Miniprotein binders against Homoarginine-6-hydroxylase 2-ODD-C23.2 (2ODDC23.2). Designs and how they scored, part 6

Target 1, 357 residues: Homoarginine-6-hydroxylase 2-ODD-C23.2 (2ODDC23.2), of Arabidopsis thaliana (Mouse-ear cress) (q8h113)
Amino acid sequence: MVIYHRKVVFTYVRAKRFYHFLNIEMVTDFKSLLPVIDISPLLAKCDDFDMAEDAGVVEVVGKLDRACRDVGFFYVIGHGISDDLINKVKEMTHQFFELPYEEKLKIKITPTAGYRGYQRIGVNFTSGKQDMHEAIDCYREFKQGKHGDIGKVLEGPNQWPGNPQEYKDLMEKYIKLCTDLSRNILRGISLALGGSPYEFEGKMLRDPFWVMRIIGYPGVNQENVIGCGAHTDYGLLTLINQDDDKTALQVKNVDGDWIPAIPIPGSFICNIGDMLTILSNGVYQSTLHKVINNSPKYRVCVAFFYETNFEAEVEPLDIFKEKHPRKETSQVAKRVVYGQHLINKVLTTFANLVENS

## First folded at step 16 (miniprotein)

Design q1 (from z2 with V78I)
Fold by OpenDDE base, fold request of step 19:
Structure q1 (fold): chain B 357 residues (1-357), chain A 114 residues (1-114)
Amino acid sequence: as target 1 above (357 residues)
Amino acid sequence: SPRLERFIRRARELLKEAKELLKNGDYEELIKMADWLLIDVKYLFFYARMLMKEGDLEAARRLLQLATELINLAQEIIDAALKLNPDSEEAKRLLEEVKKAIDRLEQLLEEIKN
């Protein structure tokens, strides 16, 4: 037992040194790369009353502020989720997508399943273009009637694959860890915006909804296959766990160029969503991104979306309006009900599914 | 100040919801509410300390008084949850967070006197 801990620590220290070396050499073409943020100092103080005054937290907060202002995407390292779990999630996801189509259809997405489950390749559309991916759509489970008539459309359990058998328990554990990680990153972002750590834990945000898309991208032998069309994410934060051997995610920078989000083993890619843009009074803009399938090998990506409360009427937080005043004429002042937006998106996607089935 | 009233409003809204939940909440709802109360205690402590640094000791005292109400209600909610599930490790964890919050409250109250 003792020998295993020394090997893991040595691998982690070597990985940190390698990431530091990669950071130093990648420093010259900075316009082309997403920032890497070690959030471990933030996590080490997440329960401390004086966390905002900790020098390590202040450094992380400064990195988060820059990343959210400049690109809206960053790599997260030092996040505390085990590499074994991260990799097992991808491995089990590959195993599911390798199953016969008839086996995948046992968890087919349906209205009666609360729009939870497997969607086949070519069902998803982004901006009127077909996406070349298959997915399992998962949502936070809730008691019947909790979210009224709006929430009724999404009522039901998640449809987890029965093969591999451990998939449900693995993913439920992963969701919990992603939820906690998202909350802690948002505490850093809250500080970066000049609030308390707890601005994103108020009435509209203290019972966050979540969405998870378990995405499979088929291998392609042709160039410029759209795996997922260009979009912004709607929520607060997205945590991306992707295959380490394929670069497919593209992020549009402020100059209008597409930056490849090269996988970093053991990292998450984190991005901000449209709701965080609104809540921040438009200080942090969500960033347009797309997926291009460019590998002959199958690629998996697990996207965890940390959202507002389901019923949240999302508007700029008063603290951020005070810290970052804007002229009222900004499009950011539109109140949006998150749950209604989600349902409209789900129903639109499903209507397209019926028309193309 | 409008700022102070915003801080107070947030915590009082939660306090009202928590008092209602204490009457009929299930174990999961109670545990969740206790966590929310303790987060809003930390929120109030952050702004109390800010107000202390600004020299507004009266406003800071008002936030600490409200934090005291939230701590007490969190304790009551956790005790109610423990009656439903005596072996709850989550409830025990929250009790330790309540103790830390009390210790911090006492520290901040002493800092305001000096």
Scores: ipSAE 0.861, ipTM 0.945, lowest interface PAE 0.5, mean pLDDT 89
Fold by OpenDDE base, last read:
Structure q1 (fold): chain B 357 residues (1-357), chain A 114 residues (1-114)
Amino acid sequence: as target 1 above (357 residues)
Amino acid sequence: SPRLERFIRRARELLKEAKELLKNGDYEELIKMADWLLIDVKYLFFYARMLMKEGDLEAARRLLQLATELINLAQEIIDAALKLNPDSEEAKRLLEEVKKAIDRLEQLLEEIKN
């Protein structure tokens, strides 16, 4: 029994080295690949008072700055979340979406459930176009009345699948780890913008909301089926955990071309949102992306959205206005309360659900 | 300077919120506030050290004074949380972070005298 474990670890380490060699050779010619950032040096120093002066942190910060300026998307490796947990999240998600429709409906999204739970295929719309995916929508849980009348619409527990039974506990653990990871990446981004590590932990951001979409994309026999329409994410950061065997996510580069975000096993795809664009005084622009269903196989994707405070009226941070002054014409003119934006989006999606039911 | 006033404003706003929460906050709110205070201590230390490198020792000292107020209030909040949950591992971890913050404060105060 003991001999089998050593062989599997050696094959996995050799496979990771071989994939690293194959990726290094393929990465040289494709100008179209998203940057891969090992953030392990940043995480190793995340609690140190002098983290900003650490040579490993400075290197990661430089990579984050380039990625956020040039493309707004990057792969994250060295993130400290176990491959087993990441893979189990995808496995359990496949198992849920494989359930009979009647079983999925036990956690159906409803107004009484605070708009938490399962959305059937074709209910989600992006820019007025129907998306070919199903999802479980999860939101940060909060005490009744915490966010006043605005928050009341989203009050309630998340609806977790009862099958598999361990799904709730798995996803709650995953949410915690994604929250901590998002905070640490934002410390690197804060340094990259020329602030302290803690600029994204101020008043508007100190109690961040989060959204998680557990997304299932049905297999298709047609080319160019829109799984998710072209959009930017609204929040600060998105962490994407996707199936490793299917390329579906497309990112619009600076030249206006759609580049494929090929899955890297054990990585997250990270992207910046519109609120980070605002907070950075427009230094880091959110990048337009879409999902094209192009596989006959079912695909899963778990998107974790790290947001502002629910009540945050987002404006450029004073430190980044000072470091990165802009002409008045680039003023992000509309103060938008994040919670109100989220509620409007949820209510619009629900209206579409009722109209298409 | 407008920059110094921004640093001071952030810390004072949180200090006010924390003092109010200490009167009526539950365990979870207290733990969260203690974490926020310790983050803003790290924020103040970062900018104090920057100001020291710039030669603005007076401004640096003002930030370290505010950091002291935040550390003291974090300790009081953690002690209140421990009264609610004596076996709180999170509260115990935050007490170790308070000790590290005090040690760093003492280091920075010694550096500013030299």
Scores: ipSAE 0.884, ipTM 0.954, lowest interface PAE 0.5, mean pLDDT 89
Fold by ESMFold2, last read:
Structure q1 (fold): chain B 357 residues (1-357), chain A 114 residues (1-114)
Amino acid sequence: as target 1 above (357 residues)
Amino acid sequence: SPRLERFIRRARELLKEAKELLKNGDYEELIKMADWLLIDVKYLFFYARMLMKEGDLEAARRLLQLATELINLAQEIIDAALKLNPDSEEAKRLLEEVKKAIDRLEQLLEEIKN
């Protein structure tokens, strides 16, 4: 919300809602309780040697800093990914999930398929609670042997739907764009934390792994159906591309209240994950969120997770320990290798699938 | 000096990896490495300029010398990639970034003399 803009002031100014937005700049709608950030000034300069001094970049960086210190969730507009592609991703996903169950099972998740593929409704658990969704699990592909023994179970190609026929090519283009977008947002976040733009592009971070979950939430006639249980994301940054006409994503704010994340057409919802919490030396905290479905309509959500390098041993970055020193040095111990955590999660999820089949 | 050692170590680790890749890397690996080298050039330019503003011109000059090494190796990597794929759009883009990096390097070296 832009308070001084005549359109916004005339249409949306009310005493109560106006005060709700005082610490959050809202571009379009007073119903958006989460920050809306136009990152186009950041993207316009992200390859420039002097980007850190650009007035437009400085303004975006300030908004990113405030959002990440507070809720850890924000809408991204001005991201440069076409509305046509964003919508085609969801449309093709709707078409696949509408196929007969037997057709979807042709790309089912198996160990032989590298644990990539389709999961039926109800086999995924989050925090011990059954998730009422179906999904396609996709991971960055890598050459055989690249990640040693821990990566062997995940080797192999993703299982893309063959119907619609263009699905694979569309999604591969989309993933490249999401990877580039996430990297550029992280340049803004790096500046916000007081480093150079490139602090998240060092040795353990410059060749990021990624995860994509292509999620379908069946329509329901009951209240408060758990589509996805409360959790934080593990990586650095998540980009969420969801259906525009249904609100089911809820985010826990600093006061402990669940806030609805109302879809804004053409935007991504962006949130920070556990690895960014560690890398920032705790300055930014990953945020609990869940999906609670009350809608009779089917809802699609395509989530892209930007991660560390597969073999990263994640620790706070030295620059951010310097800028944001903390006590309790025992908390600075090395973490489990990222790839080991991912593989453990993959194997646990599949074991639960077998047990519940 | 611990801060300066951190900047130098990042760049030297990438130089070592890039030199090994030049011996046996495929096209995709070479393109990716060239991009990483040019990102670390920007990283070094950022901190060199910070050191110049702080008056530590000796440290800034050391970072610019390392940046020169990264730029030269990036050019070699891109040339190797072009031998594998002569009409690469990505390699052509990276050559333009090398040109920009050289221009910026010359500007920063001139600022140090002043």
Scores: ipSAE 0.889, ipTM 0.958, lowest interface PAE 0.4, mean pLDDT 86
Fold by ESMFold2, fold request of step 19:
Structure q1 (fold): chain B 357 residues (1-357), chain A 114 residues (1-114)
Amino acid sequence: as target 1 above (357 residues)
Amino acid sequence: SPRLERFIRRARELLKEAKELLKNGDYEELIKMADWLLIDVKYLFFYARMLMKEGDLEAARRLLQLATELINLAQEIIDAALKLNPDSEEAKRLLEEVKKAIDRLEQLLEEIKN
């Protein structure tokens, strides 16, 4: 349990005592913390014909359902990705961002590079506010012409750092593992919503697109610097691999309170996105979250976004309309085309970069 | 029923896509399609078993017959992939999954008789 983790519990108790010293009435309990879900029983059975009947799977599915109905954020442990790989991804990213600016610019975002590559500090905006971070934008690569006119602007290879030399190979291995992990978590989520394990592996969903943002947050000597403004994620599921002892991620719970997402070493933070909200017929709702920096130390965050197929025309799945019918009078949810939205975001990001050059 | 037609439509759309891929697919496309067909076999097995528990044995038989079509096409696609890459470890792994799917299919068909 997060509550029983010695470091987390000590930090939590110390904060409560400090607020009491200031004569501030602070009411909190362990139920306001983010859930920690050991998914190893799910992974052990996720390829079995009878996975839905396994008692361990049923238990994990219940935890996923509660987390997704409540805060929409949870820690994932027992995920099978080695601590060595998780840490190496962050270590290499630290090394890249420590390079001189002119070295990082060798992989800058350009239209010729398919809008993939490095963004300098301060060119990204979230909800009209400047984000104090730098990043590398990566997208799934696809064959020229596969997605027609809509996909043309994103054609081409990712621009991986050449320093460290092993960066590309390690990240491609990492992306394959994150893709598989996300698919297996979604089998649990599919069961949680009342379907078969495979409802997110049908047409428009079985060949998922992905996005990766490799983010560096410079250290600050002042409080409450916006590293990344409040937003929801667009896809189905996000896996966050962040530095361990630097708490900057905050998530908004159903009561409207901002909850800190204290890093747990070796875990992923996992959250749901807008496409899952649509696909679940509104049962699960994507969660506002932000990054607020209060630390003088540099912080790295590698975010993997599991999406629909690029060409997907996304609407509520029929099985989930049946299982979770909407009662209020409303228009049928408008279909969205995932690829068009992604391209609009990509072009907006680049326009901001040009404007601020 | 609308529910049954939904299960059938998903599998038939993939079957149609797979038949087209046999005509013009490269090795990687064939491998991915074989994997997708085998996932949809699991999808059909899940709902066939649900229908058996509900006593709708005719609907369950229809899903298992469709699963048979998917298994046979997956075998054909894997064979095509092996012609392009005879030493494919992934294709060999998928053949073992086909064998497991056949064994499960036979088990479910026997359970329907009871």
Scores: ipSAE 0.889, ipTM 0.958, lowest interface PAE 0.4, mean pLDDT 87

Design q1 (from z2 with V78I)
Fold by OpenDDE base, fold request of step 19:
Structure q1 (fold): chain B 357 residues (1-357), chain A 114 residues (1-114)
Amino acid sequence: as target 1 above (357 residues)
Amino acid sequence: SPRLERFIRRARELLKEAKELLKNGDYEELIKMADWLLIDVKYLFFYARMLMKEGDLEAARRLLQLATELINLAQEIIDAALKLNPDSEEAKRLLEEVKKAIDRLEQLLEEIKN
């Protein structure tokens, strides 16, 4: 397995000079260790009543089923979001993190800001270890009092960078498109689990919360710097938009090996979260992943987390319990309230910030 | 069947929430509810067609009858939203989705008679 890594890296470095002329076709022959799924057939039929019977949809559904069973991570292409928008999001994110520290602090995360805004390097901890990244934390905005006393902790607008001035409007457009894309991918996953397209659009899921982390990873000259510690994502789906020139995301396969998630230009990396594991009656398990900073250059990553309803008491969906019966002993049977989990995570992270300040 | 009761329960819970929102909902809440109702109509059509293929025409008819109630309420909610915002392009889009849902309902009802 080790020998394959050397050939792949060498081809990528030489290709930087010739990328002006190489057709989209050659990128497909890179045996990404993670599956690449063109979802364009699914999107083309997303409003059709008989979408489940379309041959193109059936093919996409089969690819989604395999990806979610085997690795819980896949590349998404044919997603309908423009490359210009995807790249502009990364470019503006670089521009923000290049600002003087005093300028980044104008949007500093605070309790009074509903825990929204800029986190400096060394504030985020994963499993008791410090992560070598800075971030802007964003959450779905909601009316005051909408989510009761629990939601009050997160009340407030997102703190967008004022430079560049168009950053807010760009990111709000991007969030909308990521929300729509996540919903359509979940329709394919719902079919793959043997339900209707609309199983993830029921009572607990029809008003989905979202989290977005705009992440900056500093350049390093050292090996094995942990940019983000090993974890599973909590929600339904994560959409990752990352820099195309650096491989940092690592995914743990079924054999326990760490697979590098090599960037594919114009793709999202999509992964499933712990709530999708529960809802699927444990058919699709969330996959452990980490980020290793291994480039002397600054790296950006925008992670969009598509979640349940804020108040959702998450349990296995009846349809998936019927289609995929499990023996009663599954740890999956614990009701979890999403909003309470999120608040506990936010408060724990902030307590660590105060202790290390 | 437990399966049929699951389909009916989902749609009836939403129907109850939608009827309550029609009394006091704002424009954004009404538009969102209309979208949710139309999704649950598509949900009911999917399972009605499945039941038809299984030969359970009576269960399919029950789901199509419930879909009719959701379509009618979606129309009422959209009309209420248009009273609040007459120039709403989103409400107009949802009215076209209601028309498509009615056409599909009529098609499925004809398939059950044959």
Scores: ipSAE 0.877, ipTM 0.951, lowest interface PAE 0.5, mean pLDDT 89
Fold by OpenDDE base, look of step 17:
Structure q1 (fold): chain B 357 residues (1-357), chain A 114 residues (1-114)
Amino acid sequence: as target 1 above (357 residues)
Amino acid sequence: SPRLERFIRRARELLKEAKELLKNGDYEELIKMADWLLIDVKYLFFYARMLMKEGDLEAARRLLQLATELINLAQEIIDAALKLNPDSEEAKRLLEEVKKAIDRLEQLLEEIKN
């Protein structure tokens, strides 16, 4: 009897080590598809005048350049946001989506609320297909009339869940930290493009808008359920905080294959948006991605979108046109007004809701 | 050079906006503008140092002169913000950033003489 217990314990310890080794190796092999970038050296020098010459910054910049060229997605670690805060954001998001539908409707998205608040499942459409998610849509708050008639559609406070009561304050803190993090990542990307750290802090980028989508993906017992349809993000950077136990985000690589973006605890997934593609003179292309609901468990994702100024007429930055000249025929040369695009997207989504209600 | 004119244009546009805001800006607007000015100072220092390494000392001096104007205006704006909110920790932080910018300016001006 005693020999059997030693064999079982040894086999179980070997199996756990082998499973841990296989999980570490599979996690290491899957880490090969999307780069993991420790940005802590960049953050440590973010206020230094000579940050561009720091060896640690140069290394991070080189990693950012490769990531933005090759895949447009990367994991960010060493980002300085506490794991406690990151996890609490996800926990509270789960708690909200677990509420009765009538409680979620207390913060229902409405035109009068500036299209801020809770969207029920089936309200969001991507490329004419219904997405299997619910969300809270948040936008940067601004004073009435700040963005003229265009901005008027989005005027109003964010509608935060009232339970727990600290939800608002926590999310506002989180937004601030995501804003600062996005700014610092963009300094690295600016250097990677061969500019100063401060190219993305010029006139059209000094008052960056942001969007936050607090997304809940219901559990599914079917394969190939689209949680969010294939798209590129519109802005500069996206910071994704997702559940650690579910792989749902898919990224299309340069070869056209869908790569699973496996969660790394304590990391953000960062991706570049269409506005960064324009600003970079098309050097960094935004990457097509989608969410597949493939778990019977509820999944949450908090996506923070760091944007241009609301009224920004986005065009390639002169420095990046100089560093990376392109033939005039590239579609990248089209001026796009960010705020107008956002409003059109919001209004289109809402119109589809009214027609399907 | 077209490159130098690009750097100058950015700074002059902000300088113009900042001077206008100093007349009528609220506390929050003033604080934001001071931050933007200090970022554009860092922008100008980056390119001044690049030009120095390229041997274009005249162009570098022009950028450092603009940086001086931005620093001075940032200080004026911060002082205006402190009149509106004397206990502003953010304004005090920005004053320390102004001091660092002055020290860096002096360093770069010394490097350009040698």
Scores: ipSAE 0.855, ipTM 0.941, lowest interface PAE 0.5, mean pLDDT 89
Fold by ESMFold2, fold request of step 19:
Formats: sequence, C-alpha cells, structure tokens
Structure q1 (fold): chain B 357 residues (1-357), chain A 114 residues (1-114)
Amino acid sequence: as target 1 above (357 residues)
Amino acid sequence: SPRLERFIRRARELLKEAKELLKNGDYEELIKMADWLLIDVKYLFFYARMLMKEGDLEAARRLLQLATELINLAQEIIDAALKLNPDSEEAKRLLEEVKKAIDRLEQLLEEIKN
C-alpha cells in the first residue's frame, strides 16, 4: 500500500516538473513575453550630473528604447519600492471591496465629491460593452480656483476608504513613490529619444497631474468575461500593481497579436500613453490593452497614471521634432489641451454611470 | 541659434516664475520650485557639456552663466522655505544639491579654460 502510494506520488511529481519545464521553454520570445527591465542602474544615477554617460544607465536606456518602440509595455524591477508596500496596497484594496455594498457606497462618486470615489460593478462601458469591475477613482488634489472653470468640476478631496483606517496614509505615500519612480523612468525615456534626461520636466510637464484607478474584478464562472475593454492610456506613463496569481491583462503587440501580461511578483507593469506619443513626435506609440477575466477568484489592480500638467497644451517637443523629423503627416495631434480632455472624459464616464445605475 | 535660444527660454521662464513665487509662496510651493530650479541647472549643464564637445565655448559659457542665476535663486528660495519651516529636512537636502551644483559649475568652468 505504502509502496503503491509512493510510486503514484513520484509519477505525479515528475509529470508536474515536466509540464512546468515545458511552460518555461514555451514562453521564451518577445512576441509571447513582455520585456523585463531592471532599472536599478538608472535609479542609482538618476540624480547625477553625468547620468547620461554611465554605462549602467546606457544599458537601461537601450532596453527602454527597444521596449517602447516594440510593444510599449514592460515589467519594471529594481524600482526601490518595497514588496511590503506593494502587497499592502493590494491587501487593503481587497479588504475594502469585500465590504458590504452599503459601506462602499459611503464614498460613491458624486459631482459634489469632484467625481472622485467608488463606482459599482457593471456601470462602466468601453466600446459599448459592459466592464465587469468596480473601482475607486482618485485624482491629484489642487487648490480651489487653480485651474479655472474647467478644473472646478474636479475640485475636492479624494474619498479614501476609512476601512482599513490606514488606507489614506499608505496610499498617499504610495502615490508619492509612484510619481517619483515615473519621473525617473521618464528620464531614461528622454535619453532614449535623444534628448537630455530632463525633456519631460519642462514648462508643461514638471508639475504632473496624476490619476489613480483602484480596480476590483469579481470572480467569474465563465470564460472571457470583459473586465475592461480594449483601450490606450491617455497620459505619459502608467504603473500597474496587480495581483500576482491571476493573468487577465492582455497587450496588443506590433504584429496585432494579444499577448498575456503574466504577473511577476514585486514588479510593476509599465506602459506608455497617448501624451507620450504626441511629445515624442510619434516615435513611441501607446499600446492597446484589455482585461479578460477567466478566474473564479477576485482580482485587484491598482493603476497609477502619470500625466502632464493639468493645463498643458501638448504638442511634439521641438527637440524630438529635430531628432526624429516626420516624413509625412500623421494623427499625432498638433496641439492638445490635457485638462479639457480629462474633464470631458470624466463627465462622459459619469453620465454613463448615471444611465446604468 | 534656435537651439540655444530654446535652452535659454526654458530657464528664463522658470527664473521669472521663481521670482514671483519668492514674494508670497507657501512652504510646499517654495520646496517644489527649488527642486525645479535645480533640475533646470542639470538641464543646462547637460547642454553646456554638449556645446563644449562641439567646440561652441561661447554658447556653453552663456548656459553656465544662466545656470549660475538658477543656482543663486534656488538658494534664495530654500532660505525662504527655511524661514517658513526652520527644521525642514527637505530644505536641508536641497541645500546639499545646491553645493553639488556649485562644485559641478566650477568644474565645467575649469574645463572650458583648458
């Protein structure tokens, strides 16, 4: 009996190792796997006057350039944000979304709250299809009157969960770290485009607005449930902190294939947005991505969006027009006003919430 | 040249904003402005070195003169921030960045002479 059980267990273990080995080998090319970039050499030198000449920085810059030209998505490791904080952010978010619906409604989105707060499952639509997620929408806070009549719509404090009690303080710390990390990654991207490290820290870019979407995807018993329909991000750079044991994010590569963004523990997934496309004079293009849920387990994703200044009038930077002159006209906008676009999107999203609530 | 005027315009606009902020800025605004001034110092140092490598020493000197103005104003802004919050650790960090910027400026001016 014991002999028979040992033989069966041994066979199972060998089969499990064999399939694990095959899975590792089958995910070995760029078409099927996103780049993993250790940015610690960049961060070690990003405050140095001579960072552009550092061999470690040069290597990271090359990897950023290739990733941004190809798929526009990559994993970031060596980022200096502790694993404990990254995990605590997700744990606290799980705790909030597990609360009874009536408790979550205490911080619901309203016009009076500056369109900040909780939105329930199923009220968001992308391309006419229902997104099966719930969320908390947060935006950078600013002084009353700073952004005129347009910005008045979004004035007010964020509505942070009160349960757990430490939620606000930890998230504000996390946001500051994500802002600093994004700025430093953009220094590498600026070098990759042929500028100084600081091209994204000029007049319309040095006081970035930010958006945070704190997203919960309920577990499903069906395949291919749309958690979030296909879209591109509007800002410069996005940092994604997602649950480690669920693969739901899919990214469209340059060949038109959807590839999975398999979570790597302790990493961020990082991608470029529409404003970076404009600023780079079209050299880097934002990437279509979606969330398709096949898991019976609840999944959390905390997305931080690094944007331009609120009042930015966004056009290609002159340095990048010179470095990368265009051969023909394209759909890169000549000039876009970021804050007006953001407000239009916020109002449209809220109107959809009201119609479907 | 159009390129040189672009570098100068960026720094001059920030100098103007900083001088206005010095009048009535709160602590957070002053700290943020000092950081921006020091970033534009690094921006000017980067392009001054590029111009030196291209042999345009007159343009490089012009950028270093402008960087000197940014450094001096950053010091004034940090001093104003310390009046508002005398125990500021962030202001102390920014003072260290000013010292590093002065050291680098002296090094670059020496390299132009050689």
Scores: ipSAE 0.889, ipTM 0.958, lowest interface PAE 0.4, mean pLDDT 87
Fold by OpenDDE base, look of step 16:
Formats: C-alpha cells, structure tokens, sequence
Structure q1 (fold): chain B 357 residues (1-357), chain A 114 residues (1-114)
C-alpha cells in the first residue's frame, strides 16, 4: 500500500511540472499579438566595449526596432530578474490590498507625504472618467532641496506598507533591478535608433527619475469596466509586472484595433513613453493603452516607469535628429520640463481627489 | 564637423562638472560621477572606432585624447571617494572598470597607428 502513494505523488509532481511546462509551452505557442523579445544576448554584452558588433546584440536590436516602430509594446524575457522575486512582488501586493481599508489608510497619500502613498478606489480619473482601481504611488527618493522649488512638492520618503513587514525591502530591491533592466533595454533602443548604446545616458538622462504605481483592480461581475482609461505613458520606458491568470491590458495597434496583452509568466510587458517619442525625434511613437477589468477576481499590476532626469528639458537628441530628420512642422519640437509636468499631473489628480472626497 | 563637435561638447561639459565636483563632492556624488565618466569613455570609444572605420583618423585621435582626460579624472575621483570610504566595494569595482578602459584605450591607439 505505501509504494502506491509515492508513485502517485511523483506522477502528480511530474504532471504539475509537465502542466507548468505545457502551460509555458502553450503560452509560447500562443502567438502573442505583441512581439516577444529575449534580451538575454543584450544583457550578456551590456558592459562590453564592442557590444554593438555582437551578433546576438544585433539580433535583439533589430527586434527592438521593429517592436518600437510597429506597436510600441513588447514582452521582455531573458531579463535576468528571478521569477521568485517577480511573483513575490505580486503576492505581497495582493496581501496588502486584501487588508482592511483602515490598515491601507495608514499609508494614505497626502500632500505632506510628497504625494506618496495609498489611493483608494475611485480617486484616479483618466480623461474625465473614473478608474476602477486602487494604488500605491511611489517616486524616486531624493535629498531635500535637490530639485529646488519644483521638487519640493514630491519631497519625502515612500510610504511602504508595514504589512507584510518585508514589503519595503522587497520593493527597494525590485526598483533597483527594474532600473538596471530599463537602462540596458534603452541601450538596445539607442542602437536601434542608429546611435551609440549610450545616447540615453547623456546630461538629461544620466540621473533618471522613476515612478512606480502598485495597482490593484477589484473583481467585477460586469463587462467592460474601465480599470484604467486610455492613455500613453509619459516617460521613457514602462515595465509592467502583472498577474499571470487575467488578461486586462489592451493596446491600440496601428490599425486602431484594441488587442489584448495576454500575460506571459515570467515576462515583463515593456512599452515606450512620450519622452522617448520626443527624444527619438518622433521615430518611436508611444502607444495608447487601457485596462479593462473583466475578471471576478482581484488583479494586481506593478508598473515601473523609467523617466528622464527630474529637471530635464526634453527635446529630440541631436544624434536622432541627424539620423532621422523631420520636416519642421512636426509637433515634436515642444521643450517639456519633466519634473514640472509630473507635478502638474500629481496636483491635478489630487485636486480631483479633494473635490470628490 | 558638427558631429565631432557634438561628441567633444558632451565630454567637455562632463569634464567641467567632474572637476568642480572633485573640490567639494561627497562620497555618493563622487561615485556617481566616476560612473558617468566611464560611460562617456565608452561613448567616445564607440564613436572613435566609427570614425576609424570611416577613415577619419584625426577626428578619432581627438576623441581618444578626450577619453584619456575622462579616464584620468575618473581615477582621481575614485581615489577621492576611497579616501572618504576606504572599504568601498563600489569604488574598487570602478577601479577595475578604469583598468579595462585603459586597456581598451591602448588597443584603439595601436589600431589607429596601423
């Protein structure tokens, strides 16, 4: 009798591993409507002087160029961040959003907290429509007075959940890894635009700001509930870590159709932002996207936004103006101060909070 | 050429900022500046090699000369950071990156003579 139980457990563990392999293989055989890019060849050469001439790098660069031209969204695999860390970020995020509302309010977003912390459901608006999500807003921390009078509005530490206790340390580690990954992807994009790997590491970009939104989407029993309204991202790159079992992100393709961004376990979804559009002299256009809540289950998404320097006056980079000349009539020519734009967005969102409170 | 002047301008602006920081920078600022200098060395090496392939050896030599100035200043900044924090593993890592940059500079200087 005892021998039968060991065989059944081994067959079930093999079947679960085979089902995980079959689910990964079935997810790999599902031709994602968005390109999947293995960036491991780029990462393997990211510190090499001759990285631009490596055959594996050249292949990745070609994939990045196509993705950024055609759709502005792609999956990233081979990114070197452990699946355990990626999954633990989502798991702990679920645990936070499952807390009583009074516990979530301990880290409530306030002006005195530099607009860092928890936003309740129904506070965020996109294009005048209420978004059905709650979030924790995090920003790069900086020394008091570093960004002058403009930066004062965002001064302060991030408000990390105290439950679970390890949440802060986990997220700080995750932010560092996302920062390094974003830099390396931008080296590939810089090559794809016909520059050196280091065009996005010049004066305006060498001390990048970052924003992180830890987003919770409540379960819904209705169709077509807007979790996040249609928008483009403002920054350089966005790295999206989402629940693997729920399709909610929609991307507008070149034909104007909304395509689902089906989760791939262990992948990031990466997209380009409006600042990358400007810097590229409009070669790579940011893509309109939205979130539709379509599951009765709670969904989490961690969006990491890799930005310019806080004080950056963003204009097309000279190298990309040279490589990709445009006729003067292109709307791309507006200088935008990133930090001022961010603050205006934060203050506008918060004003709407006070009026609807 | 306008292209060469763009490369030179980037390096000279960073050299100016780095020299000023060496006077009064804290440990974190010094380490960050050393990293930025080494990135701009890689930037200059990329374009020097491109110019060499185009046959513009004079323009390539000018970029390699600027790269030499950045490497030397990176070393001075790292040494200043090590005086503030002798056990800095990050400063030690950056010193190894300086050595790699010197080796690459020597290689490119040999290639440009041939």
Amino acid sequence: as target 1 above (357 residues)
Amino acid sequence: SPRLERFIRRARELLKEAKELLKNGDYEELIKMADWLLIDVKYLFFYARMLMKEGDLEAARRLLQLATELINLAQEIIDAALKLNPDSEEAKRLLEEVKKAIDRLEQLLEEIKN
Scores: ipSAE 0.882, ipTM 0.952, lowest interface PAE 0.5, mean pLDDT 89

